# Ledger of designs, part 133: VHH binders against q84jc2

Target 1, 232 residues: q84jc2
Amino acid sequence: MSKMRNLVEEKFLEFYESWVIQLELYLHQLLIAHNNNTMSETELRHLISKLTTHHKAYYTAKWAAIREDVLAFFGSVWLNPLENACSWLTGWKPSMVFRMVDRLRKSRVVLVEAQVKKLEELRVKTKFDEQKIEREMERYQVAMADRKMVELARLGCHVGGESVMVVEAAVRGLSMGLEKMVKAADCVRLKTLKGILDILTPPQCVEFLAAAATFQVQLRRWGNRRHYVTHS
Below, E stands for the ipSAE of ESMFold2; O stands for the ipSAE of OpenDDE; V2 stands for 0.75 times the mean of E and O plus 0.25 times the DockQ between their complexes.

## First folded at step 8 (VHH)

Design ga6 (framework vhh_7z1x_3; at its last look DockQ between E and O 0.81; V2 from the best seeds 0.00; counts 0 for: unsure alone 64.4 < 65)
Fold by OpenDDE, look of step 8:
Structure ga6 (fold): chain B 232 residues (1-232), chain A 125 residues (1-125)
Amino acid sequence: as target 1 above (232 residues)
Amino acid sequence: QVQLVETGGGLVQPGGSLRLSCTASGFTFDDYAMNWVRQAPGKGLEWLSAISSGGGYTSYADSVKGRFTISRDNAKNTLYLQMNSLQPDDTAVYFCAKEFDLWSETYTGSDFDSWGQGTQVTVSS
């Protein structure tokens, strides 16, 4: 049975598909830039700017959508099960990107001591922020079994206009809490990303962004192959 | 300094239409999502609509779906709200609201960091 999608899910699915297509185009450019040592710093900075703008665009859309229905993002239908399984509070886990940075360090990328120190500081801060959000989420999840949820459960068994209104109000309250968590997480994501980009040189930024985009695109592709049957 | 200036408000009869504008300055307009919010007399703030930075995504409150349309012209640093089929309960001060900088700021629970002065919309016979 196909899962029925609500309007927000449909709209965001369309948006996301387009956004991913554009990401793939940027990835191609990043890879070219990475393999082309003749590109000027100005050109690299321009490419980095395009990518950062692209990512900003995603989150402005996401937050717009969240205003309408944050629950759509808890079970994002625009993502395959693998992508969803790898999601932390409706997106990538901020601390994950440091693994990518580490990989760069083990490759041909040479970081100076000052960069290494700053990255470590950022890592520590990011992890701290993640944990803080996780604790808040945990408290929220535990608190869900409060009076409102009990009432929701109770009223859910009854049919009536007034009861429906009460249930809807309860759901809205829950959604508002979730929205705050998601937004907090998104801020940590973007702060982390910006922090990394501020520490890295333009060539290093290009390599990092290429790695990140590759990971995202490949994760989606692999997940789709695994969970969806293609008919010839 | 961030400035948002709403215009286009006024008196309109039920069933009528208005188009609100919000002119933005003091920040990179095309980097931010923008919102419309209203406050009716004696009521709290009500979010109405949002538009992503590039305009590729729009959202609406149930109360205005199908009647209101949000749009933006980034070249003109202007946000718009087309309001059709206006009803008396749409009477309110309408505000343009800039979304807070999620790229550089820590979320503190406030979704918006800047507001216009508002424009009065009155729907009455």
Scores: ipSAE 0.870, ipTM 0.951, lowest interface PAE 0.5, mean pLDDT 91
Fold by ESMFold2, look of step 8:
Structure ga6 (fold): chain B 232 residues (1-232), chain A 125 residues (1-125)
Amino acid sequence: as target 1 above (232 residues)
Amino acid sequence: QVQLVETGGGLVQPGGSLRLSCTASGFTFDDYAMNWVRQAPGKGLEWLSAISSGGGYTSYADSVKGRFTISRDNAKNTLYLQMNSLQPDDTAVYFCAKEFDLWSETYTGSDFDSWGQGTQVTVSS
């Protein structure tokens, strides 16, 4: 049976929904800070710190979950269909965050040329790290013929003795490798986020974090509404 | 300087209970996931349990599910492991482990960057 995989997915969904609710509360504070031009730099840095702590908390929970069952995150049930369509090794490509930066540069945020240079250097480094992970991922993808059968084998469900034993050993070896790759990808995501926030000024960080939180909250809503057709 | 100090080990009869504590210092305890790991005589390290930075997510190895409970008190910088229904196979040195600093450091492939000295748990047959 696959109860271990389903239980991890369901438990993480509960955490994720609570986490998104709190993210939306922080978004409200970010929007107030953006619209209230009298907030001190100290107040802005405090708010930015709350957001970074919140994002780190997401990953501490995710890593606890994948330690228990990394395979639960491939084709994840805790993401709605739209969020799943964007999944790259159980999450967004790290470099996709630069689309948000580019949008802000075009419309609202005035960047000094030194910031632009540093952001381009960070973009190049992030893409390089992504490509390294993509090359490693290619070696693992062909071994995942039937993830449901793999989960049943992990629970001791057997179909043919020695062939089940070989499958179980292969699953354990691939799961450890996949766990490391997911964690490497998450570290690239966090390092990229940190790099962006280090380059931007506190008011610019507030605008960026508000845009990112808005996108993430809206992505959750749009995916949940995919099966209900609404024409605007 | 990161310090993790485990206490609460000892000799216990089969079926008994113990509560391990791990007091943390030298880092912002609230920002990190914490883990329990054990090493039985003649065996390698076995991960047992993890708890997220806020305590909102916990996970367990199959070997201890339903018998062990991880918790944390961030106000006291302390991690706990409540161990019930102890069996002789639970005899080991138990370690508190701090998760790698996801924010400040480059990932090296190791999930834990700091460990306690361990506390001995012995379940007599």
Scores: ipSAE 0.700, ipTM 0.889, lowest interface PAE 1.2, mean pLDDT 80
ESMFold2 (binder alone), look of step 8: mean pLDDT 78; pTM 0.781

Design ga7 (framework vhh_7z1x_3; at its last look DockQ between E and O 0.81; V2 from the best seeds 0.00; counts 0 for: unsure alone 61.1 < 65)
Fold by OpenDDE, look of step 8:
Order: sequence, then C-alpha cells, then structure tokens
Structure ga7 (fold): chain B 232 residues (1-232), chain A 125 residues (1-125)
Amino acid sequence: as target 1 above (232 residues)
Amino acid sequence: QVQLVETGGGLVQPGGSLRLSCTASGFTFDDTAMNWVRQAPGKGLEWLSAISSSGGYTSYADSVKGRFTISRDNAKNTLYLQMNSLQPDDTAVYFCAKEFDLWSETYTGSDFDSWGQGTQVTVSS
C-alpha cells in the first residue's frame, strides 16, 4: 500500500531525485578522472570542488526542509527501505566512510604514514562525536514519555479544535529536539567528509568520492530493484 | 567578516506588496543557505522562509505561505523576499539570516550565525 505523502515529502522527493541525477553525472566524471592519470591537479581540484559543493547543496536544502517538517526525514519516503535501513539519524553514518578509505588502501592507493595517522585521529574523533549524539538521542527517546507526550496521548482521545492546537504545540516541541539532533549529526557528517578530503591528495580524493558516490548510487539501485521501484 | 544588509522595507497599506533585498558579503554566498526572519513589536523572532544554496529548494512558515516568495541571485550575492497581500500582522523588523556553516563549524544549537541590521516593514491603513 502506498503511503500518503505530505507537501514537504513531495517537494523534497523531487529535489532529491534531481540531486541524485546530478550526483550520477558527477560520478561519471569522477570515474573518468580516476581512470585518467593525465589530468592535472587543478582539474582534479575543480572536480572535487564541484562534488563538495553538490553535497553542501543537499544539506542546505535539507535544513531548509526540516524547518517545515523534520519528521519527514525520519520516514524519508524519498529513500527505499534499503537506504533507510542504512540510515543513521536521517543520513549516512559518518564513521562508515572510514571503511571506504580502508578499502582504498587495500587497493592501489598508497597512503603515507602521516596520512594514516591523521585518518586514525579523525576516525577516533568521528566515532566519539557519533557516540555523543547517540547518547543524546537515546536520552531524548527515553525522555519522550514527558509532559508533552503525555499530553499528546491524552489529547489524542479528544475531539475539538482546541485539542488540535494543543497537540500541534506538543508536536512542535518534540520536533525541535529532533531537529537539533539531525543538525548535529549532519555537522559530524560534513566535518568527517571535509576531514578526509583534507588529508587525501587530489587523486585520492577523486577515488574516494567516486567510491562513495558509487556506493550511494548502487545502494539506491539495489534497493529499488528489491522493492520493485523504478526511477527514470 | 560576514555582512548582511537588508533593504526594501517601508510603509505599505494592507493588501500591498514589498520586495526586500539582502546583500551579502564576507562569505561564500552561493554555498550558503539563507533565511528570512522577522520580529514584531513585543514578540520573539519568527522564522519565515529558507532557501537552499542553489535556490533549488525553498521552505516557508505557515504564516506566510502563499504570500511570500524567497529567491536569490548568487551572481549578485543577494537574497530577496517578495511579500504580497501584506497584513497589519506582518508589521515587523525583517532580517536576513545566514545559515549555520555546518561544513566548518561545530553545531552548538544555533541555526543562524549572522544577521543583518534589519529593515522595518509597517503595514497600516
């Protein structure tokens, strides 16, 4: 059965689909660059910049959207179930990208000792930040049975305009807390991404971004196939 | 240094229209989401609208939905707010607000990290 989507869900779905299409185009460019070792550093840096800008753009849209309805992102109807299953607080888990870096190392990518050390430091920091957010989220979830939730539950049994207003106020209060969690998580994501890109050389950045984009695109494709969802 | 300068405010009759502008400098404007907020006399800050860095996504508060339109010109580092069907309740100081830079900073709970001086909008017969 198809779920009814609200306006924010519809708008963001449209945005996201467009964004993914553009990501696929960038992925193609990344792959070309990766396979073309004759590209200049300037060209590589330009490509990296385009990708980073693209990712930033996503989060600017996301944060705009969550102003209207942060709850939409906890359902994320624009994602298939597989993508959602891999989601951590409405996005990719920051520490996951280090696995990608590790796999690059096992391939043809050679990291110097200084890079390895910096990556490890970043990994530790990222994990720490993740855990901090998780603890806060857990605290929030446990505390959900607070006055507002009790009020919401109580009022849910009543019919009337006044009750609706009170319920809406309660929901807004809850949403504000969630919004903070989401934003905190997003910051960890982007800080982690930036950290990695700052440590890697331009060629390594291209390879990393290609791998990340590939994973994202394939995950979506795999999930869509599994759930019989087709996208143009 | 981040600077935001709002212009376009003024006195307008109910049902009238105004177009606010916000000129930005001191940061990469085309990579930054921007917002409009307002503060009415004796009231707190109210978020009105947001626009993504590229302008590809916009959001609105229920209070202004259908009446206000946010847009931007990244080539001019300018944010706009078209306000139609203005009502007395829209009387407020309007601010453009720079979104928190989540790429370079640690989130501390503040959504915005910079504000303009504001521009006064007065809707009165």
Scores: ipSAE 0.867, ipTM 0.948, lowest interface PAE 0.5, mean pLDDT 91
Fold by ESMFold2, look of step 8:
Structure ga7 (fold): chain B 232 residues (1-232), chain A 125 residues (1-125)
Amino acid sequence: as target 1 above (232 residues)
Amino acid sequence: QVQLVETGGGLVQPGGSLRLSCTASGFTFDDTAMNWVRQAPGKGLEWLSAISSSGGYTSYADSVKGRFTISRDNAKNTLYLQMNSLQPDDTAVYFCAKEFDLWSETYTGSDFDSWGQGTQVTVSS
């Protein structure tokens, strides 16, 4: 019977729903700033700071939650199936954010040569860091197939509390490795986000953050309609 | 640069309560996750609890869940740990720990980058 059924999932669902509501409110402010040409650079930087603080608050909450249950972030109950399908190691894939930058460059955002050079350097660095994490995950999966997963399968034939305790210890060991990989992925995500915002001007940052928030909100709304229709 | 000062430790009987405080300076406290860890005599560090930067999410190690409550007051740059139902096993030096700044720095393998000097908690009959 153990502890309360998925307490981490229940607590983080409550946190995440509140966090997304606030993101939607910030999206409104970003759209106003985009359409209102009377905002000063100082006012734009304050809005950008609110967005970066909001994203950082998500990750500090996530890191607190994964200490208790990293598996909750693989197929999360606070995300719909479409949102979960788009996840790479429990979040957005760092290299894919540059597709959004490319779209902005093609339509609305005009970048000078120095910015283009810096963004390309960041894209290459981000891809290398991403690939490094993918190689580490592969090594983790191979190690699990060779040792711990085989032992877990063998122990699954035991009955009683003794077998449950051994299984729980094995799961804890696996979870520690996954936690480390998730944290590494989050580091790449935030370094990439910060790198983009450091390269872009304040009006460009507002446009980028609005596009990112719009995509996240749209993915959730579309997936919730699909989730609602297909949920059994 | 970063300073963390723990207070509130002492001697208590089994079943007793204590409230620890940690005053922080030298960094943006309300933008940073905070943690409590402890070290029992002759043992390694044990993570106890974490709180998100806004205070909107808290987590606990199984050993203290239901007995300890982490909280923060961002206006006072202060972290708290309310400890109830203390047992002899809880005897340790308690440290507050600043989490690595994921936004501003490159991760080098340590989740916690700053610690206080600690405060002694002793539970004995």
Scores: ipSAE 0.670, ipTM 0.868, lowest interface PAE 1.3, mean pLDDT 84
ESMFold2 (binder alone), look of step 8: mean pLDDT 76; pTM 0.764

Design ga8 (framework vhh_7z1x_3; at its last look DockQ between E and O 0.81; V2 from the best seeds 0.00; counts 0 for: unsure alone 60.6 < 65)
Fold by ESMFold2, look of step 8:
Structure ga8 (fold): chain B 232 residues (1-232), chain A 125 residues (1-125)
Amino acid sequence: as target 1 above (232 residues)
Amino acid sequence: QVQLVETGGGLVQPGGSLRLSCTASGFTFDDYAMNWVRQAPGKGLEWLSAISSSGGYTSYADSVKGRFTISRDNAKNTLYLQMNSLQPDDTAVYFCAKEFDMWSETYTGSDFDSWGQGTQVTVSS
């Protein structure tokens, strides 16, 4: 088991580092597009498509890795402690992006009434989906604790590997449910992102994607700086 | 219409090698992870391997690690499985499977939304 988790951690670390480098390159393109009014709508849509493809690629890799070891994504070695502290079910919390949309509306993005209405409808749906997942996760955690306690109690106070193996088997038997919960959360993240991009115009999408990528890059840079100072 | 067509199956001796191909059409191939799954006679489905949309991440079931290699050519809309050191218990129908559309669909617990018809691999002396 330990060898398999080390392999997933090593492979996903390599993937993630490459993925973040490419995200930073796309961020540069987003900032140029935002500050330069010479790009056509076709060019903006192409850039937006590159960003959505890049985000999808992350999740296709994550879901492939989860198939081998979902637990690697709870407290991930490829994320610094600040990034891990901001995780909700192995990723960003879907409702957080509406705070970013709200900040953009207050600063420089002008939305028409129809867009505002659609965004509020999406926010309500996203919050509902989040709460449903949180309730299911709590139910799952209780079920996992109950199964673990029953299995350990059945074996009594045996000293040795058999009690550990039974507990490990019970955890493995529950890992598939955890995988489905993580995938459900990822789908809420992606549907929220897609919903926002469908509502916004191409220039507004560029601003939103730039803000999102900036936040992710800054979270990584700040967390790495703080982690380096704390442990050096 | 989504179509997945597996080819390259056949009869092979124990210890032999075989390369499967899966040609995809009807969807944007490079937006999705692709998977290989097999079904041995009288057995259930066994997931074997996955490859991310860009090809940047691959994963394998323990039963095939070190012997099988998944790859893809997005320019040709084709998925591959190189199978080495084949043994009789690798005898199965091998399926190509498209990952669930996580961008636009509601997740109901099904990881794959499209399958090929399969190609038979038989390992016997």
Scores: ipSAE 0.744, ipTM 0.904, lowest interface PAE 0.9, mean pLDDT 84
Fold by OpenDDE, look of step 8:
Structure ga8 (fold): chain B 232 residues (1-232), chain A 125 residues (1-125)
Amino acid sequence: as target 1 above (232 residues)
Amino acid sequence: QVQLVETGGGLVQPGGSLRLSCTASGFTFDDYAMNWVRQAPGKGLEWLSAISSSGGYTSYADSVKGRFTISRDNAKNTLYLQMNSLQPDDTAVYFCAKEFDMWSETYTGSDFDSWGQGTQVTVSS
């Protein structure tokens, strides 16, 4: 049975599909740049800027959507099950990107000692921030069995106009808490990304972004194949 | 310094329309989502609408859906709110609000990091 989607889900699905298409185009450019050592630093920086702007655009849209319905992002109907399974608080786990950096290091990418040190510092900070958010989320989840949820459960057994209003209020309260968690997580994601890009040289940034984009696109493609999901 | 200046407010009859504008300066306008928020007399702040940095995504509060339209012109660093079918309950000070800089800062619970001075909208017969 096809799950009925709400308006936010539908709108964001459309947005996301378009966004992914554009990401694929950028990925192609990144790969060309990576394989072509003739591109100037200015050109590389321009490409990096386009990608960073693209990512910023996603999160501005996400936060706009979250204000309307944060719960939509905990189902994320625009993602396949594999993508969802790999999601941490409605997105990629920030610490994951360091593994990508490590893989780059094992390849042709040579990092100077200063870069390695900075990356390690950033990694430690990122993990700390992740853990902090996780603890907050855990506290929130435990606290869900609070008075509001009890009231929600109680009223859920009754049909009435006043009851509906109270239930809606309770849900809104829960949503506000979730929204804060999601936004906090997003900030850690973006700070981590920015941190990495600030440490890497332009060529290294291109390689990193290409790897990240490849991972995202391939994850989506493989997940779609496995679960027989077709997107328009 | 970030500056947001709202204009377009005024007195309008029920069923009337207004178009608010917010001119932004002091930051890269097209890098940030923008919002409209209002505060009615004796009430708290109410979020109304948001628009993504590129304008490709918009969202609305239930209270204004179908009546209000948010838009932006990044070339002019201007945010707009078209308000149709205005009702007395829409009487409030309307604020333009810049989205929190999620790229460079830690989230502390504040959704917005900058506000305009607001523009008064009064809906009355």
Scores: ipSAE 0.885, ipTM 0.958, lowest interface PAE 0.5, mean pLDDT 91
ESMFold2 (binder alone), look of step 8: mean pLDDT 77; pTM 0.782

Design ga9 (framework vhh_7z1x_3; at its last look DockQ between E and O 0.71; V2 from the best seeds 0.69)
Fold by ESMFold2, look of step 8:
Structure ga9 (fold): chain B 232 residues (1-232), chain A 125 residues (1-125)
Amino acid sequence: as target 1 above (232 residues)
Amino acid sequence: QVQLVETGGGLVQPGGSLRLSCTASGFTFDDYAMNWVRQAPGKGLEWLSAISSSGGYTSYADSVKGRFTISRDNAKNTLYLQMNSLQPDDTAVYFCAKETDLWSEEYPGSSFDSWGQGTQVTVSS
């Protein structure tokens, strides 16, 4: 079966490609700021603000797209297979970011005891929120396996009889539930990002944002070196 | 305080066009997706269109796809809806709506946290 592509997939692919290119440009600026200590605190805060605005823009676009097709975000066509394999509920697992913080602590980033305590509190809260989402998601595990049938029903296939109306109502209910779960996961991601940036100093924020952007760009580059082959 | 003010409604003949504006204040407009929603007489609210914070992504309900175009000017804190090929069934009060703050510590129970007062659009012969 060849992959059916709808307008949501086509449009979000275009958006995502543009969004990643801009992220790569911001990564360049983060690396310059990381390697040079001539930037003022005001300049660092401005750069940090650009990065947070860029991340918010991704989620506002994602939430606009999810309204039409939440299932597109489970195995997204704009992500390569390696990126998709790393996804948890349509994005990075929120607690994974603390592995990034741990790696920075092993490098040039020095955290004071007050920061370490606040980061541990945030980590515990993030893990708790993740586990709550995972428990709620158990209801939808079978529905994700039936993804193709949900997508076909949303395209409005018609068959005779009242069973079509019942199936369509069930599919709509499932899609609305998945939208809520994806948005809840995204809120945990954003809350965790904000919490980390609030705890870190501006130079530390630049280091963290650079590490995060580097990981995302490298994951895309590594996955894109694989080939897709049309079989016949 | 968040304020959203819709303008540009009015009476138009079938097949005509109209452009709605929504001026925003009291929040960082560039941080939020914006939406258009309408309510026809005797009916519930109908979501029409969304635009991402940067304007880089737009989405539309099937009922208006191809006829309506959402846009925004972040320098002027203004959201727009260009409506073409209007029909009597498009008669409604049109609202702009602000997406709930994603940067908040808690997920709210609603997709929108602020609304305008609305502007009346009437399509009649």
Scores: ipSAE 0.513, ipTM 0.801, lowest interface PAE 2.0, mean pLDDT 81
Fold by OpenDDE, look of step 8:
Structure ga9 (fold): chain B 232 residues (1-232), chain A 125 residues (1-125)
Amino acid sequence: as target 1 above (232 residues)
Amino acid sequence: QVQLVETGGGLVQPGGSLRLSCTASGFTFDDYAMNWVRQAPGKGLEWLSAISSSGGYTSYADSVKGRFTISRDNAKNTLYLQMNSLQPDDTAVYFCAKETDLWSEEYPGSSFDSWGQGTQVTVSS
């Protein structure tokens, strides 16, 4: 059975699909750069900048959309079930990217001791921030049975214009809390990403971004195949 | 220093139109989502509309959907709000609001980190 989508879901789906297409194009460029040792540092930095800008653009759109309907992002109909299963508070889990860095280290990427130390510090900080957000989310979820939710539940049993207005107000209150959580999580994501990019050399950044983009694109492809979604 | 300056407000009759502008300075304008919010007399702040950094995505509050249009010109560091079919209930001070820094070390808990002085919009016969 097909799930009905609201307007925000539809709009963001369209946006996201376009955004992913562009990501794939950038991925191609990253892979070329990764395999081409003749590219100058300036060229690499330019490519890195394009990718970072692309990611920032996503979150500006996301936050715009969240203002209208944050709940849409807890369903994320633009993602397949596999992508959703791998999501942490409406996006990728920040600490996950360190696994990617580790994989790079096991490959041809050589990190100097200073980089390793900084990455470890960042990893610890990222995990701490994740846990902090998780605790806040837990508190929020436990608090769901507060007065507003009780009122929502009570009013939900009644039909009437005034009741609807009160219910909507209650939902808005809940949404504001969720919005805060989502944005907090996004900040940790972006802070982590920036931290990694600040530690890595331009060639290493390109490799890292290529790996990250590959993972994202492949995850989507794998998930779509599993759910019999075929793209022409 | 971040500065946002709203202009375009004024007195208009019901059914009329206004176009608000917000000129931004002191930050990389095209890196941030921008918002319009308003505050009517005796009421709280109401979010109206948001636009992504590139302008590729826009969102609206139900109260203004179909009537208001948000846009931006990044080359001019300017945010716009086209307001059509204005009603007396639209009377308020309208503010341009910058989204919080995505790269901040800690989310401050507020959606916006900068505001303009606001521009008065009065809809009256």
Scores: ipSAE 0.862, ipTM 0.948, lowest interface PAE 0.5, mean pLDDT 90
ESMFold2 (binder alone), look of step 8: mean pLDDT 81; pTM 0.816

Design ia1 (framework vhh_8fcz_2; at its last look DockQ between E and O 0.67; V2 from the best seeds 0.00; counts 0 for: pae E 4.1 > 2, grease 24.5 > 24.2, SAP .683 > .668)
Fold by ESMFold2, look of step 8:
Structure ia1 (fold): chain B 232 residues (1-232), chain A 125 residues (1-125)
Amino acid sequence: as target 1 above (232 residues)
Amino acid sequence: QVQLVESGGGLVQPGGSLRLSCAASGFTFSDYAMNWVRQPPGKGLEWVSGISGSGGQTTYADSVEGRFTIIRDNDKKMVYLQMTSLKTEDTAVYYCARPSYELWYLTGSEYFDSEGQGTQVTVSS
């Protein structure tokens, strides 16, 4: 009911629905490639490349959309409430992906010592980058609040066109700051994904990508069941 | 109980055509993407093609793209594989498959891919 779609939301909803369905189809390819399958290393790398390209396409579309309306990505209409509840700055939290790697190590994937060391280094760098972004976001919020308080004090002397211009400037500043922070978070996501895929062997990459796709597809399917109960 | 029954296999000459069918039962068919996979003689499983639950999106292995077409009929709970320009390399047992959507990596469960007995396709001169 309270949900309305502007142009950015409508376009990205259509894109995202198609993108997730294609991810689901790639998931099936990954699962077959992993299980009882005779695929060469070259064939595995080609499949991994398809997934990498698919993820890059998501960010290409996202970054175009946030230039038009970054606020659409905070509480997105193309995500169900469960998906939105799991978001950190409009997406998955980079450090959380290492829990998935840990679960794979526990049950399905054996890593050599060199890989373990490199993954730990990447985990530390990823967490550091996350903390830096969170601190920058906090600093931004404080700066925006302080600027508003100063302008509101000035407005106490006069009312009219000046107050509209101050509000417009504040909104413009908020949108610019949020866009910067969302892009920074996305860059950490991309660096973390690339780093993991560079450390893992091709069969291990297939397992990891399958796990990540399974989680994303399942979160969407499970969360959507909550919307089959619309009577109140 | 989930059941997938493949049919339509046979012996064909190179360059020929064949249409495989898969009848599904025991689950909400339209909620699942469906796949064709194949097992060539003495080799492991190869993914061939997939189709979304609605049928609106399809994808193909590079080796079959342009020659094979996957189609589904959600009312009849059927998925098909239209094969053309068949090659000897296409000789395999073909299986219809429904992938698992469970979080297998959290539960420690084995991979589950529900498939039938398969249907033999033999392409020979």
Scores: ipSAE 0.305, ipTM 0.706, lowest interface PAE 4.1, mean pLDDT 82
Fold by OpenDDE, look of step 8:
Structure ia1 (fold): chain B 232 residues (1-232), chain A 125 residues (1-125)
Amino acid sequence: as target 1 above (232 residues)
Amino acid sequence: QVQLVESGGGLVQPGGSLRLSCAASGFTFSDYAMNWVRQPPGKGLEWVSGISGSGGQTTYADSVEGRFTIIRDNDKKMVYLQMTSLKTEDTAVYYCARPSYELWYLTGSEYFDSEGQGTQVTVSS
């Protein structure tokens, strides 16, 4: 059965498709900038700012959408199965970006000791924050097996009366909790990203952002080829 | 077997206009975003403009915004760069470029898996 998309899903799908296309275009700029040693610091900072603004725009749109239907993001119809499989609380796992940082360390980029130290501190902090959210999620999931869930289960058995109102209230309550968790996760993502960018030099930032964007774009491309070509 | 062939360059006075063309072959053209890049004398490669596969989105360097227009024709497998209000600082060899993300990600070395020979644009009084 083809899953019907709701209005929130449709709107965000359109947004995301456009957003990813723009990300790819920015990636082109990042790649050229990375190879261009004659670019000024000002120019590099401007490019970094454009990318930062682009990412902020994503979360602005996301947060607007989750206020309407947070559950849409737990299905994420705009993502392919591979992207969804790599998703942690409706997005990328914050600690994952340190793999991109590790890539810098393996490249011609020389990180000074002070940067390495700060990055490690940030890594520890990010991991701690992730774990905190995970614990909260676990608590929430356990708590879901309560009276509200019983009412949700009953919805599948009968339609009518006061029970419908109770179920609706339960769903609203659950959604509110999920929204809070998703926002918390997004905050960790944004803080982590900001932290990394604050530690790195402009050239290093460009390489980092290029790596991250490449990963995202390629993950999507590979996932699409794997899943949509085989089913077409 | 990917090929990109640039044309349309030449000598033009400041304030003049020029239209560059790029003929693409050897790949599914509409699946790839395309870019114009340029290399000024004594400088590194500079990004100029990009256009999405469908042509629905375009982006420009600040230095050329409002003066240059990138367009593509997927039926003809062509990319164009309409340049207006040309300045002396626009003097460069212009290339049509397709990026290679996978290659860059894996090797750390850039960048475009296909470039043409470029076309010279000279803006001079």
Scores: ipSAE 0.317, ipTM 0.726, lowest interface PAE 1.4, mean pLDDT 88
ESMFold2 (binder alone), look of step 8: mean pLDDT 83; pTM 0.852

